# Ledger of designs, part 17: VH-VL binders against q9lj97

Target 1, 262 residues: q9lj97
Amino acid sequence: MSQEEQPKRPQEPVTYGDVFEVSGELADKPIAPEDANMMQAAETRVFGHTQKGGAAAVMQSAATANKRGGFVHPGDTTDLAAERGVTVAQTDVPGARVTTEFVGGQVVGQYVEPRPVATAAAMEAEVVGLSLQSAITIGEALEATVQTAGNKPVDQSDAAAIQAAEVRACGTNVIAPGGIAASAQSAANHNATIDRDEDKIKLIDVLAGATGKLAADKAVTRQDAEGVVSAELRNNPNLSTHPGGVAASITAAARLNERADI

## First folded at step 5 (VH-VL)

Design c2 (framework fv_recibokibart)
Fold by ESMFold2-Fast, scan of step 5:
Structure c2 (fold): chain C 262 residues (1-262), chain A 120 residues (1-120), chain B 108 residues (1-108)
Amino acid sequence: as target 1 above (262 residues)
Amino acid sequence: QVQLVQSGAEVKKPGASVKVSCKASGYTFTSYYMHWAKQAPGQGLEWIGWINPSGGSTYYNQKFQGRVTMTRDTSISTAYMELSRLRSDDTAVYYCARDLYDYGYSFDYWGQGTLVTVSS
Amino acid sequence: QIVLTQSPGTLSLSPGERATLSCRASQSVRSSYLHWYQQKPGQAPRLWIYGASSRATGIPDRFSGSGSGTDFTLTISRLEPEDFATYYCQQYGSWPYTFGQGTKLEIK
């Protein structure tokens, strides 16, 4: 056997900010093994396998290096990942399917799958620039959720996400009486008493016409998406967002707005 | 107007338990996390934990884990913090506070505080 | 845990003077998760500055916050009698959330 120089242990941990476009406290955190395992599980749930070049692969490599360097131990989880979750959300928007990966409410990966032009009406809207080049609003993103998850029974996680969205759209600390968030909370409370899913109030019953039901509206920003994701995660027992749900739709809108020529 | 009203002062012997209440009004109780903090005489504030009033999930500071229990009753918009196996160094004013996620999860409203005295 | 060290512990000044209060973190804290609270004797703390530099609703513009990383400052440009209180910094960036020990601003 030949003697090769053993790789030196890293002198500094690989942090989230070293490998992802994240900010704040998360950026300074060493990537922990359980964070990587949670992302791998989430990717497998959504894609049926670990996505090549996805966040899970990056996180697993970083966590392995950190473990070898003695900065983290097997089973360790960063506080932000444990508190706010590690999730993969998938949503359909006009012309694309967007898959977004989150740690602690911040985006660590995003994949856009273009869709073929589906209808003459959609093509007409694109030509006149009515939808694709205009900023998507919070109300419009909530209405888009009807297309991806309209038949889902409203639960506490959905109600929390809708509340965060209304608060951000309206700039108020109190939910409007009879507003969309109040309706979602009522639906979630009612559904908790109902045994059969078919008898429960659905997201379409709450979110249809959302743009007209909000007292104020605004273009979706990255910060709006982070707040809505955080609300949905914190109110889900499994610390996950629903595929095609409210958080996924708001996140897709934020990403499209960053690319829009307005 | 947002208001958090806490229960009155308590005097307890070492080894006893105390349960402090925090009644919320002026906002949707289930829409904001509730935090609890301790302030010993002449000292700063120490964070104890949070409860999500909607689902009832909790997270506790490791220093208090095993002795603290947070609960809520949504029908009366009230949060509770119970601290067991009381020691003399648990003598403090205990505060509840609302979590405002839109402003960096700052604590925008606080209860008036509940003095808990632990003495033999 | 992140330790927040405030200095000075007590600051004795007269109305009309400038006050500068420091908060030093043992580890870097994202500015959006550093907050300041004012507490008067016998009262609960009140949110004063959030995200290192943003004044809470109703807080006079003589108050300003600044800083990033490990070093944060609360400045009062011209002290009024009602400003004499204890000020606490707090971080939300890491579990457990921690507060500084406070700076007591007292009349000279």
Scores: ipSAE 0.000, ipTM 0.407, lowest interface PAE 16.4, mean pLDDT 80

Design c3 (framework fv_recibokibart)
Fold by ESMFold2-Fast, scan of step 5:
Structure c3 (fold): chain C 262 residues (1-262), chain A 120 residues (1-120), chain B 108 residues (1-108)
Amino acid sequence: as target 1 above (262 residues)
Amino acid sequence: QVQLVQSGAEVKKPGASVKVSCKASGYTFTSYYMHWAKQAPGQGLEWIGWINPSGGSTYYNQKFQGRVTMTRDTSISTAYMELSRLRSDDTAVYYCARDEYSYGFPFDYWGQGTLVTVSS
Amino acid sequence: QIVLTQSPGTLSLSPGERATLSCRASQSVRSSYLHWYQQKPGQAPRLWIYGASSRATGIPDRFSGSGSGTDFTLTISRLEPEDFATYYCQQYGSWPYTFGQGTKLEIK
């Protein structure tokens, strides 16, 4: 008894560029089964479920088609997903919660959830602030991390992300003596010797006043976000970014500067 | 595909200067720092300095400070290293390499090298 | 400046054997800024391991890096003929950036 079966053998794999607004080497890569599994796990961690119509669902469908076509095998990952990971990050900005999904440091999904305001005066100020907002800077994005993850103990992944952010802001490959990256590195090293989390130096201790501590600042770009995400991923044992952390805040800023929607 | 292609071998007399080029392709030239390194015959690598192609800012290893100048031309995606007042111990292969800031600045792509021979 | 000392200077082994290459720093280097390069005669160096332990793209899984602080190691679990080369460690943790003197891996 035959079920209805696809009679066609696909001649071309479904690539990242076919279903997502991505560029470079990633755009030409066939979506692999492990890439899709990693995204599904990341969405479940952040949302408590696979996001309806999100990147995981799209990637699972594409990976299944690619397996059927013989372009990929079970257990395969793309080099970029294996190297830079698959992540979902959330950050809160004035008036919204932004959730951004990444493969290999590139955005494959973004969700903006509006946040209500308590009073008419607060609402007026927030609406005026959003409509008159200039481009969000690297320093401003770092300060925003204080609100979403200020009480997180500083670890090696945070220090690496902060260093990447400072390097991008200042346009140099040397961290400033006594600067924010040096402070983050010192905090991470100190925390490695401390047994109790309550006694550790927190992100707020490093990132408060970040705009004033950077030697130079600039509007966040997608390339800046990619670098910061990659730095945080590389230094995390689970190859993931912290929801509401440095990478999440920089990424939200980059996407808001580009005014991108789902 | 990322490529760094350097200028050809040079033979110079002591006291002269040499200018080595490194032409980048396959990526955004201004988005990655360019480093230069020296390798004398049969010896290891020695870092000379870096240039930020976006702003043109440079940092030089003290051993070469005063004799080395790094520049770039963004219109042709090319970096240059000029070494002046050449001595016989400047005989070496000189490499350009870009770094990747996201991963702790490894030199992920290198030029093929330029042999500079200093002899009378 | 941070001095990186590699040992041994020359390691003579046969294909199929395990190789262990050491890199010792004169002061602590954050693992994220410790990298390894492979160089064959007449060729440019190639990034092999970055951040002490991460394999660069395309590098076989028989290669592994480990270490922290002042003591770093590159291990090749089962040597293949193409693995015989000079390996350099490099630090980017402080200026000036420095390389080790290299370990030459040669066929016995």
Scores: ipSAE 0.000, ipTM 0.402, lowest interface PAE 13.6, mean pLDDT 81

Design c4 (framework fv_recibokibart)
Fold by ESMFold2-Fast, scan of step 5:
Structure c4 (fold): chain C 262 residues (1-262), chain A 120 residues (1-120), chain B 108 residues (1-108)
Amino acid sequence: as target 1 above (262 residues)
Amino acid sequence: QVQLVQSGAEVKKPGASVKVSCKASGYTFTSYYMHWAKQAPGQGLEWIGWINPSGGSTYYNQKFQGRVTMTRDTSISTAYMELSRLRSDDTAVYYCARDHYSWGYEFDYWGQGTLVTVSS
Amino acid sequence: QIVLTQSPGTLSLSPGERATLSCRASQSVRSSYLHWYQQKPGQAPRLWIYGASSRATGIPDRFSGSGSGTDFTLTISRLEPEDFATYYCQQYGSWPYTFGQGTKLEIK
């Protein structure tokens, strides 16, 4: 009998970038046991159990492999997970509830729970053979951010993400006067001079009705999401995205659109 | 069209500071991030940091942190990079570059470069 | 810090030949964050290929980029005299941004 099938120690740690579509410093971090435990706890709080095939399961598997390899120890937490947290956010869209999972502000999991709605539009889509998972536009993703982060004061990272989103939606290299990007930049600059968070302009003040305020709109692509994520990430002092923020909503939309098309 | 025009060559002594300018034209200055990069003689490129001309926020590569300061003047569409406590190994051509932030952050337009020579 | 290693350091060829330039990353880099620049002596770098495979505006179709993960390639199908320059790869996937050391394409 061959013993070649016995388990062997990994030669390299399993990093976030190895198993998830994440960028920046997080991509290079070995998945640590406490990160996985935090995600498992978050999934249990939201779903009542660890989601089958979800981020928690992937992270637990990776953390176990990393412990076996000696790269991490029980109780270890990555700095980004400790500083920015491990979070789960829910967004309701027509026909579905989308639950998005984050580590350090970046999307690591997404789950769609169908929420049947007896509307003329939903019934019409089914009759013509269209999926209820219709392509989500950039404007729609920006409006979805109102549900997950509407009360967040607008800062420079938000303004940069919104600017990237508008440029991609409109195919222009200039901020449109009176557009949502111009409004977001104005809000971020104004908020920098305000001491009390409650007196600051919020994301809802800028993003409400975004679909109607964009000169053009389009279905969110993976490339759009990457541009928006990078804009938000590099304009944040800790090089991270906000859980449930603009980058997160655009990324969620891109992932849903890929499922609808494939 | 889009142009980035940098200030002229400088010769400085060790311990001095140098401030390089980069004047933008042909586009909305506040809509694009400005990056700075160093190229020592006969060597490749090294990224120094970026400035968002809209809000004035900056981020610096740790290697230059504490010695570099980036600023801008929106009234004249000009970005500045000041490098202090100069050493002989700071001798290099310094470039400003606009990033195409909406397309994956490639540097689509570059200044012509400013040679900074640090000599005793 | 992600280290980008380019090979060969110098490639000596004649006009009409095919050139293949390699860029290897010490860690996986998402292809959308891998770019190539051309630099001629005494000039600033110029964007050539962005997102591993997309030609920048005005770049001839004899240039193509490919690759993913840690291995990226710039190919010139049939060299023209103006193509002889130094080519740098660059990554944006992690801070700080890093460039490869360059491949100098020179006339034999």
Scores: ipSAE 0.005, ipTM 0.471, lowest interface PAE 11.6, mean pLDDT 81

Design c5 (framework fv_recibokibart)
Fold by ESMFold2-Fast, scan of step 5:
Structure c5 (fold): chain C 262 residues (1-262), chain A 119 residues (1-119), chain B 108 residues (1-108)
Amino acid sequence: as target 1 above (262 residues)
Amino acid sequence: QVQLVQSGAEVKKPGASVKVSCKASGYTFTSYYMHWAKQAPGQGLEWIGWINPSGGSTYYNQKFQGRVTMTRDTSISTAYMELSRLRSDDTAVYYCARDLYESWGFDYWGQGTLVTVSS
Amino acid sequence: QIVLTQSPGTLSLSPGERATLSCRASQSVRSSYLHWYQQKPGQAPRLWIYGASSRATGIPDRFSGSGSGTDFTLTISRLEPEDFATYYCQQYGSWPYTFGQGTKLEIK
């Protein structure tokens, strides 16, 4: 038939990094059929259906393409998905329920549903030292985190939450060189290379004196809290915010400020 | 102070590829995601995808899958978008825009690069 | 994907009048992930309202945003000549991120 055969152009598998905002070893992995099935099952459990255009739908399409290309087979699962799981978690925040989807501890999707605004609990406000009559600022809420989580080693979720807080306090998408967010990012990167917790940089090392380190400050709003919570969640492999951490302190401040505005 | 400066206008033949650059200045390049958007003549904005300059990870809108590639060079704070197998309906202004993940929307945009796919 | 439908497509008004622009989402979008952009001919889009209701830096107080769930509105209380432009809504609560088709505000 054919006089000559030309070399077949190799196809590349669709990897996690091709369709999701993921890094490291996961980014280079072909999306496997069982990974997609696990996400679909998790979405169905949480939402009662598969989300249109959500992570499960994207993963199913990618896994199907990878099967046709011969890169994966039915029943295959990515080692990271098998080892660390495929998870869908819900977090209630002021005004909304946030559902975050993870593969191997990295965020691949997030959805939000409006909810009635809840008032702050008096006990929570007292614990974080935010039972004040005047409006609580972002800087003050960050300093309050020193009281509740000052000894926590800074990780990427803390750095992301602090970055969101600084941006909202200053009213711009500018990260100040040598500012609190830059310091938190540096601490998180340093701590990622350290095994012993006692040798890691702690939240107190970054957040002490936060009101004086911010270029500008403002009263915490519910929207500020939602953004900080979202930033912490997307960068946390455990699918939740740290109790008494940055997101918790900012959330408590927002609730107290809403009660004071009555 | 923040600036995103894009490469100049290009005229390409159908079937060719085009690579648009977006040079960032005035901020830490790796701390912000870079998005790309398309605007055909007289039409609205269409999101193409994003790149995380820190790790190089990307996500592409399925409409452009298989034809778009996003890369970056952290040594010169420059992001790139390459679109292959050009068609007449790829004629558009292409924009880069930065986003501080989970915050304010696309707060700074490049000036746009006009790509014309001729005849 | 979440589809954002803007209405009207074109709104013809005179300076001094009130403008109301609608953005409807095919699925619920949390307000914090709904943004509005203004674009003038020959220019890049500019962030105008973020998180459904917050004005971006330098945006006049005659602009206000509102809404939640699937229904969002951009209101201009008293149009100035410089307000005539195309306005786009955007969601980034889910991938892929999407824009509405735009509402062109033009002088009558």
Scores: ipSAE 0.000, ipTM 0.427, lowest interface PAE 10.4, mean pLDDT 80

Design c6 (framework fv_recibokibart)
Fold by ESMFold2-Fast, scan of step 5:
Order: C-alpha cells, then structure tokens, then sequence
Structure c6 (fold): chain C 262 residues (1-262), chain A 119 residues (1-119), chain B 108 residues (1-108)
C-alpha cells in the first residue's frame, strides 16, 4: 500500500531525457506531478479522453515513480513547463491528422492518423495508385493553415509564428517590407484595437497565396517546426499553440516529410 | 543601415530609478523583438528580457523580475528599459539588441548605456 | 538554468597562429541555439557565428564554429591583428538566455 512496502525503489529520478527526445535543461529535469497533470488535461481537451500510451501516460508513470523515490513532491512543476507550458496541437492536412504534444516548446509525442481525402481527385488517385512526389514546403504549410484556422483572428502569437516561418524559409533575418510576416504583424496590431471578432483580420487574409508571397521556400524540417512552435508559444499568454494554427500546420508538414517514404 | 542608438550615460544614487532608451532605424521596428542585456564592469553579458514592440508583451529574466519594466513607443521606433530600486551592483553597461528569430539570438546591438550607481 | 563555461579565460597568442576557443554547456544544447559574439573594448557585442557553425554576414572565412551537445568550439585558422577581442558564447536551449563568461584573446 505505502511506498515503504515497495521492494525496489528508483535510485535516480526519471528525467524527461530518459523517456523523450528533448534537450537542454528540460532533459535533465525529473518529471514532476503537475507537468503530468497538465499534459493529461491537454490530451483530454483535444481527444475527449486521455490517450492510452500517450505522453500523459508516460509522464504520469514517471511522476509517480519520482514521488515514490522522493525526487519530487505533489504540486511540483518543472521550470520549463511552468514558463512555456504543456501543449497538445492537432492539425488536419490532406491525407492525415497530426497530433503533436509539447513540454516547454519541445516535442514529447507525435501521432499521425491517416484520413481519407473525400474528393473525386483523391479517390481517383487511390484507385489508380498515383503518389505525391515532393516534400511539403513552408509556404505550402502556411497555406494549409487557411483550411484549418483560416477564420481565426490574427493575434501576436500567429504573427510571431509566421515571422519565424518566413525567416526560416528565406534563411536570413530579413523581413520583407509588405511581405507575409509584415502583413501578419500589421493585422495583429490592428486586431488589438477591434472589439468584435467578426470585424478582425483573419489568418486567411494573410496566408492565402503564401507560397507566392515568400521570397524563398524550402521543405519543412523538424528543426523548422520546433522554431515556429517556440515562436508561437513565447508570444501566447496561455503558453500554448492554437489547434490547427501555424505551428500545428508546420509541425504536421515536418512529420509528413519524415514519413514520405513509408 | 540597421542601427540601434541608445541614450547617454547616467549617474544615479542607490534607491533611484533609471530609464534607458533605444531608438531603432533602418528596419521595421515592430517586426523584431528587442532584447536587453547587462554587462557589469570587467564582467560578461547577462540577459535581462525581451519586449515584442508590436503588441508590447514582455518577458523578464526572473533575476530582474519586479525591478525591470520594458516599454516601447512605436511612433518614434523607440524601446525603453526602466530599472528601479538601484543598487551599487546595478552599475553596468546596458545594451539593447534586435532579435534573431530563426536562431533565438541577437543580431544587431545598440552602443550601450553606462549606468553608474554610487553613494 | 544552463551554465556555459568558456575556456580558457584568457588565450595569449601571436598574429598568424591558430586559435581554438571552447564553450561547454552544463546540459545539451541544440546546435541551432548556440551562438558566438565578438566584443572589443568599449564596443557593443557583434554576432559572429550563429547556430554553432554559420558565419554571420561579413565575417571572414578564417572563422569557423563547430560542436554539438555540450561541447562547442570557435576556431580562427590564422589570427589577424583585428581578431584580438573577447568572444562570448550564448544559448537558448532553455530559459533564460545565458552567456558564457567570455574568452579574452590577447596578443602574446
């Protein structure tokens, strides 16, 4: 019943780096009970129930072991989870639904659910065995955001994520005057003065035709996604990304690019 | 040319406040976060925090939380860092620096403002 | 917080020699989030190498950066008189942003 009845106790805490591919200070931190509770709440919000075998389950097990070992106490939260939050983002892209779980801006879980595209073109491609040949680019991922969050009013976190995406696509810390990032920041500033959401500038107003508006483009990598996620998180008062937003779309593109040969 | 120009040197008594300005030119002021850093005499750099000039949101290093306030005035492309309840160990050169978004670094720096706190 | 330890604290060399400056992190830092700055006395720091290995605009090709995980290096293949300065590494692997204490490169 009590932890004194346990014949084997952990001699070292279970850290984030022991169970997830994370770096920096987070990797060496014992997984804390409130970190696990935040992930469980985030999964429940997105999935309707805690996903079995997901990051929340892993974190709850680790936090329980750490409590038994005396390495953490009830109510403890790691610095990065407290400062940058615990987030679950879900994005629908053609052919798949991608769910990405974050602690402190770092990926701790990622799940791809294939979804059939119910268009005549997609059905015909499936019948004749046609396949797509190219990696998803940053511009294409930004355009995909129009489908998942096009009606969302542009705020500062969206503008930051779009700026990070443009900088990564162009490979320089130069924001084009009148470009997509400049337009997003202008929209966010304007929207801060508008009371009714229906009257605000939306993501579709900024991101439509994004591929043609970027000075350069590139295939989305995991590192690109991490940068965009971090930009969105640090600019959101709730320390979370918007489901189906820019960070979610870039993350989905990175995941699909990794699985292109499966 | 991208440039950050800071206000001139200040001499303050312990317990006073100081407000340092950083005027940006040569780029779109609201498109880049502005960082602030401290360098005590003969010592290394210490990060104080950042401000998003677009929306005015800030994030402060916990070491300075409660004593530092960052603001901006977009009409004159100027960022401000105010440090209150000054102590002798606040004597330092204070820098503003423009954010390097892709890599979370600082690519353009102001010339620095020397703040001397003496009794 | 991630502590960056630079070594040596002072490196005394002559023009024409190779300089190797070390930056060691207390915890792993992704290469993309490790940067080097050059600072001369009385001047502001200047971004020198970003993402561990990329030269900033205008930086001579005698400068190179390398490393991953906890160990990062800045190398100057053949020192010129204008290279004598203090070099700082900086990370964003976790909050807050931190700098190393600096390596002062001085004429022997």
Amino acid sequence: as target 1 above (262 residues)
Amino acid sequence: QVQLVQSGAEVKKPGASVKVSCKASGYTFTSYYMHWAKQAPGQGLEWIGWINPSGGSTYYNQKFQGRVTMTRDTSISTAYMELSRLRSDDTAVYYCARDFYEYYGMDVWGQGTLVTVSS
Amino acid sequence: QIVLTQSPGTLSLSPGERATLSCRASQSVRSSYLHWYQQKPGQAPRLWIYGASSRATGIPDRFSGSGSGTDFTLTISRLEPEDFATYYCQQYGSWPYTFGQGTKLEIK
Scores: ipSAE 0.005, ipTM 0.493, lowest interface PAE 10.9, mean pLDDT 82

Design c7 (framework fv_recibokibart)
Fold by ESMFold2-Fast, scan of step 5:
Structure c7 (fold): chain C 262 residues (1-262), chain A 121 residues (1-121), chain B 108 residues (1-108)
Amino acid sequence: as target 1 above (262 residues)
Amino acid sequence: QVQLVQSGAEVKKPGASVKVSCKASGYTFTSYYMHWAKQAPGQGLEWIGWINPSGGSTYYNQKFQGRVTMTRDTSISTAYMELSRLRSDDTAVYYCARDSYEYGSYYMDVWGQGTLVTVSS
Amino acid sequence: QIVLTQSPGTLSLSPGERATLSCRASQSVRSSYLHWYQQKPGQAPRLWIYGASSRATGIPDRFSGSGSGTDFTLTISRLEPEDFATYYCQQYGSWPYTFGQGTKLEIK
């Protein structure tokens, strides 16, 4: 009788903060098996299947590793997930269906599905996006910002972040005349002369239809996110990014794309 | 049924101001931008600007900047366009139009019937 | 600003004939932001084709739109009496948003 060697167990748990852009108490929690099962069920309900490398797949992988490591047990649920839920919300916005995945009220995944119309523009978007269909693009992440911060007045930090996003999407060192970045800069300049927030141009006014307004698009990378975050930080008087804003949306997209590639 | 109903025809003297109304019905007024356009007699259409009825934010075509003001009253689902310091070349039919969006395409899907503004001495 | 030039200014044809209306932009316009409106005398413009090629609700299939970049076309395969009107192209790609000067389709 010989005993077959078991794989060595991880020395530390995989937490939410290790794989998702989350904060507070949730970030420090080991991902539990029932959390992952709830997300998988929610994705299946919405998409008809789970996405390879999506939030459910990432959570299942992490929960499995945590079970092997003895940090969690089958049937365990994170207190925040049990109390506040694991949810997938689907919202139709102009030109897109946005699916946002939450654990304990925090975003762990976001997917933008363009709504096809029988137009030359829709056909062009399909052709351009043919090799990007499994990854979130810069344009899609910008459109997703409409859901999280659409009613925010456009300021210089937003305009800088959008400019960085357009430059990265198009692979050029200049912004397009009349493009999304130019529109954002015009909005920020206009808003600087306006005293009342209700009279200012909002992010939805600039970012709705972003995928159609960009001359080119690409899957968001971590390097793209770092550039966008840097642009927003440097142009904000408080050296911070807006929660749910452009930098936050691009960062979430980069993390999802990185995990999907694994 | 989505409908935009504009105020009636106006006759103004040079130097006066005119305020045209556009009352929306059949949809959520604050969910769609409102455009304004000008059409001089026998001429084509010219875009004046838009207003976001939710927050009240506006954008004006530079050609009209300084003379046009767009406002709205959400309690009665009505948008307004005021044009000041009227000149004879402001004689035109003015239209409001709802901004709609479908997958990467913004367009004006519903138009008001138009308001004729005549500027004469 | 983007200037849209429509040609011809007036197109005189008989019912049953094919009509081809041109719209040329002074700089590239994404097709998703190029639209066509129909206007009859004394009436407001009506959305006809959006995104260069999509027919608005209720528009007959004899109407088709095409084009990209700077060159766009509206085609009516077989004219009906009700089709005689002025057609305007419009771009939504950059501020200020602009319309073409219109093509008047009239009975010969």
Scores: ipSAE 0.000, ipTM 0.393, lowest interface PAE 18.2, mean pLDDT 79

Design c8 (framework fv_recibokibart)
Fold by ESMFold2-Fast, scan of step 5:
Structure c8 (fold): chain C 262 residues (1-262), chain A 120 residues (1-120), chain B 108 residues (1-108)
Amino acid sequence: as target 1 above (262 residues)
Amino acid sequence: QVQLVQSGAEVKKPGASVKVSCKASGYTFTSYYMHWAKQAPGQGLEWIGWINPSGGSTYYNQKFQGRVTMTRDTSISTAYMELSRLRSDDTAVYYCARDTYYDSYAFDIWGQGTLVTVSS
Amino acid sequence: QIVLTQSPGTLSLSPGERATLSCRASQSVRSSYLHWYQQKPGQAPRLWIYGASSRATGIPDRFSGSGSGTDFTLTISRLEPEDFATYYCQQYGSWPYTFGQGTKLEIK
């Protein structure tokens, strides 16, 4: 038999893992129309319009293809997007404003807006994929969280993320007595007994001056970010990370440092 | 010294319920999630679920949903797992384990195990 | 759910030999969420390797873990009599959290 007589290869759905660096259950999910609509709404709220080349645009294209292929229907939402949300958060770190996009607590997009202090040489370096900025440390990323979530009551997921960050910074599995992680854990435990949010200990109370409170510090790596995200995600009852929280700040720092290495 | 001490072996009839305890010492009980796992004789490990001792929130593996209930008592640093409508295939050693919530999150401290035998 | 398949089911070797234990995931698992436990008969499991490649405190350097994505390996460079036990891999990247069926290391 000739090739012309054979059936076409079946079309497969476009999944999150096909277009984004995501893992677990989300990676195998076909991108659904309402997931894309939620991201478009979130981008419009943050940017005033849908970001060109952003996650919303990618998700809309994928959802349209999936509808055409019969894998999803109008109005469908993936279970993870419905349960854990579709969010966009902004974090200020040294030298940049970073906007991070999440589906089900996992990063699907990130935009870096450098501060306008660039010389001609610095701009040229950025065009060729180089950066003249010093690497962002774990302590600096923790301090940056004060700007995006400083007034958030400390809960168990925050304490877990801060502990992961301290352990990564110091290179040991031992939590320092009286350190920033111990302070965060104390705050979370205290807050569990308090009814009114306004009476609870906030992230700013723990994270202000974090760079000076860590016994050691280091440049944030991708592996550091994965550990911190994991810590925050698994210690949240909804299995999600807080927009603009510790995981978001550490992830932003890792992305900026990674761009400096290429 | 960090330690998890579980209640003693139990023998139950089919249809009964069993409640296993896990008492924590040497660390702040409310600071770490507690997991439960099942190991039938000669078989591997199966994850049942977790409880956050601070807020009391729980998450159960679907295989046990509807038959398992996890609770805790913070005043005595003790977690509990109750399994209802017992069947012969529930005969197993049940373990509690502490979830390390820094970086990689692994089960670093385990209870000694509680043998539950379901027979008539 | 993510299924972890360990191979071989039983590995019969002598002290002094090299052991290689495989763990394959049905879906990609971040290395940070892949752990190995050692269990001896009548005892609770013990954390052995966390985050695919990091040895737990007190674990001898003859043990090493490696891998990423769907393929992970635990290697013992030169078996000692105390190493004969059952080894389980575990993923924490997706609910429900799952264990492999185990590889039993036994004396030939």
Scores: ipSAE 0.000, ipTM 0.429, lowest interface PAE 12.5, mean pLDDT 81

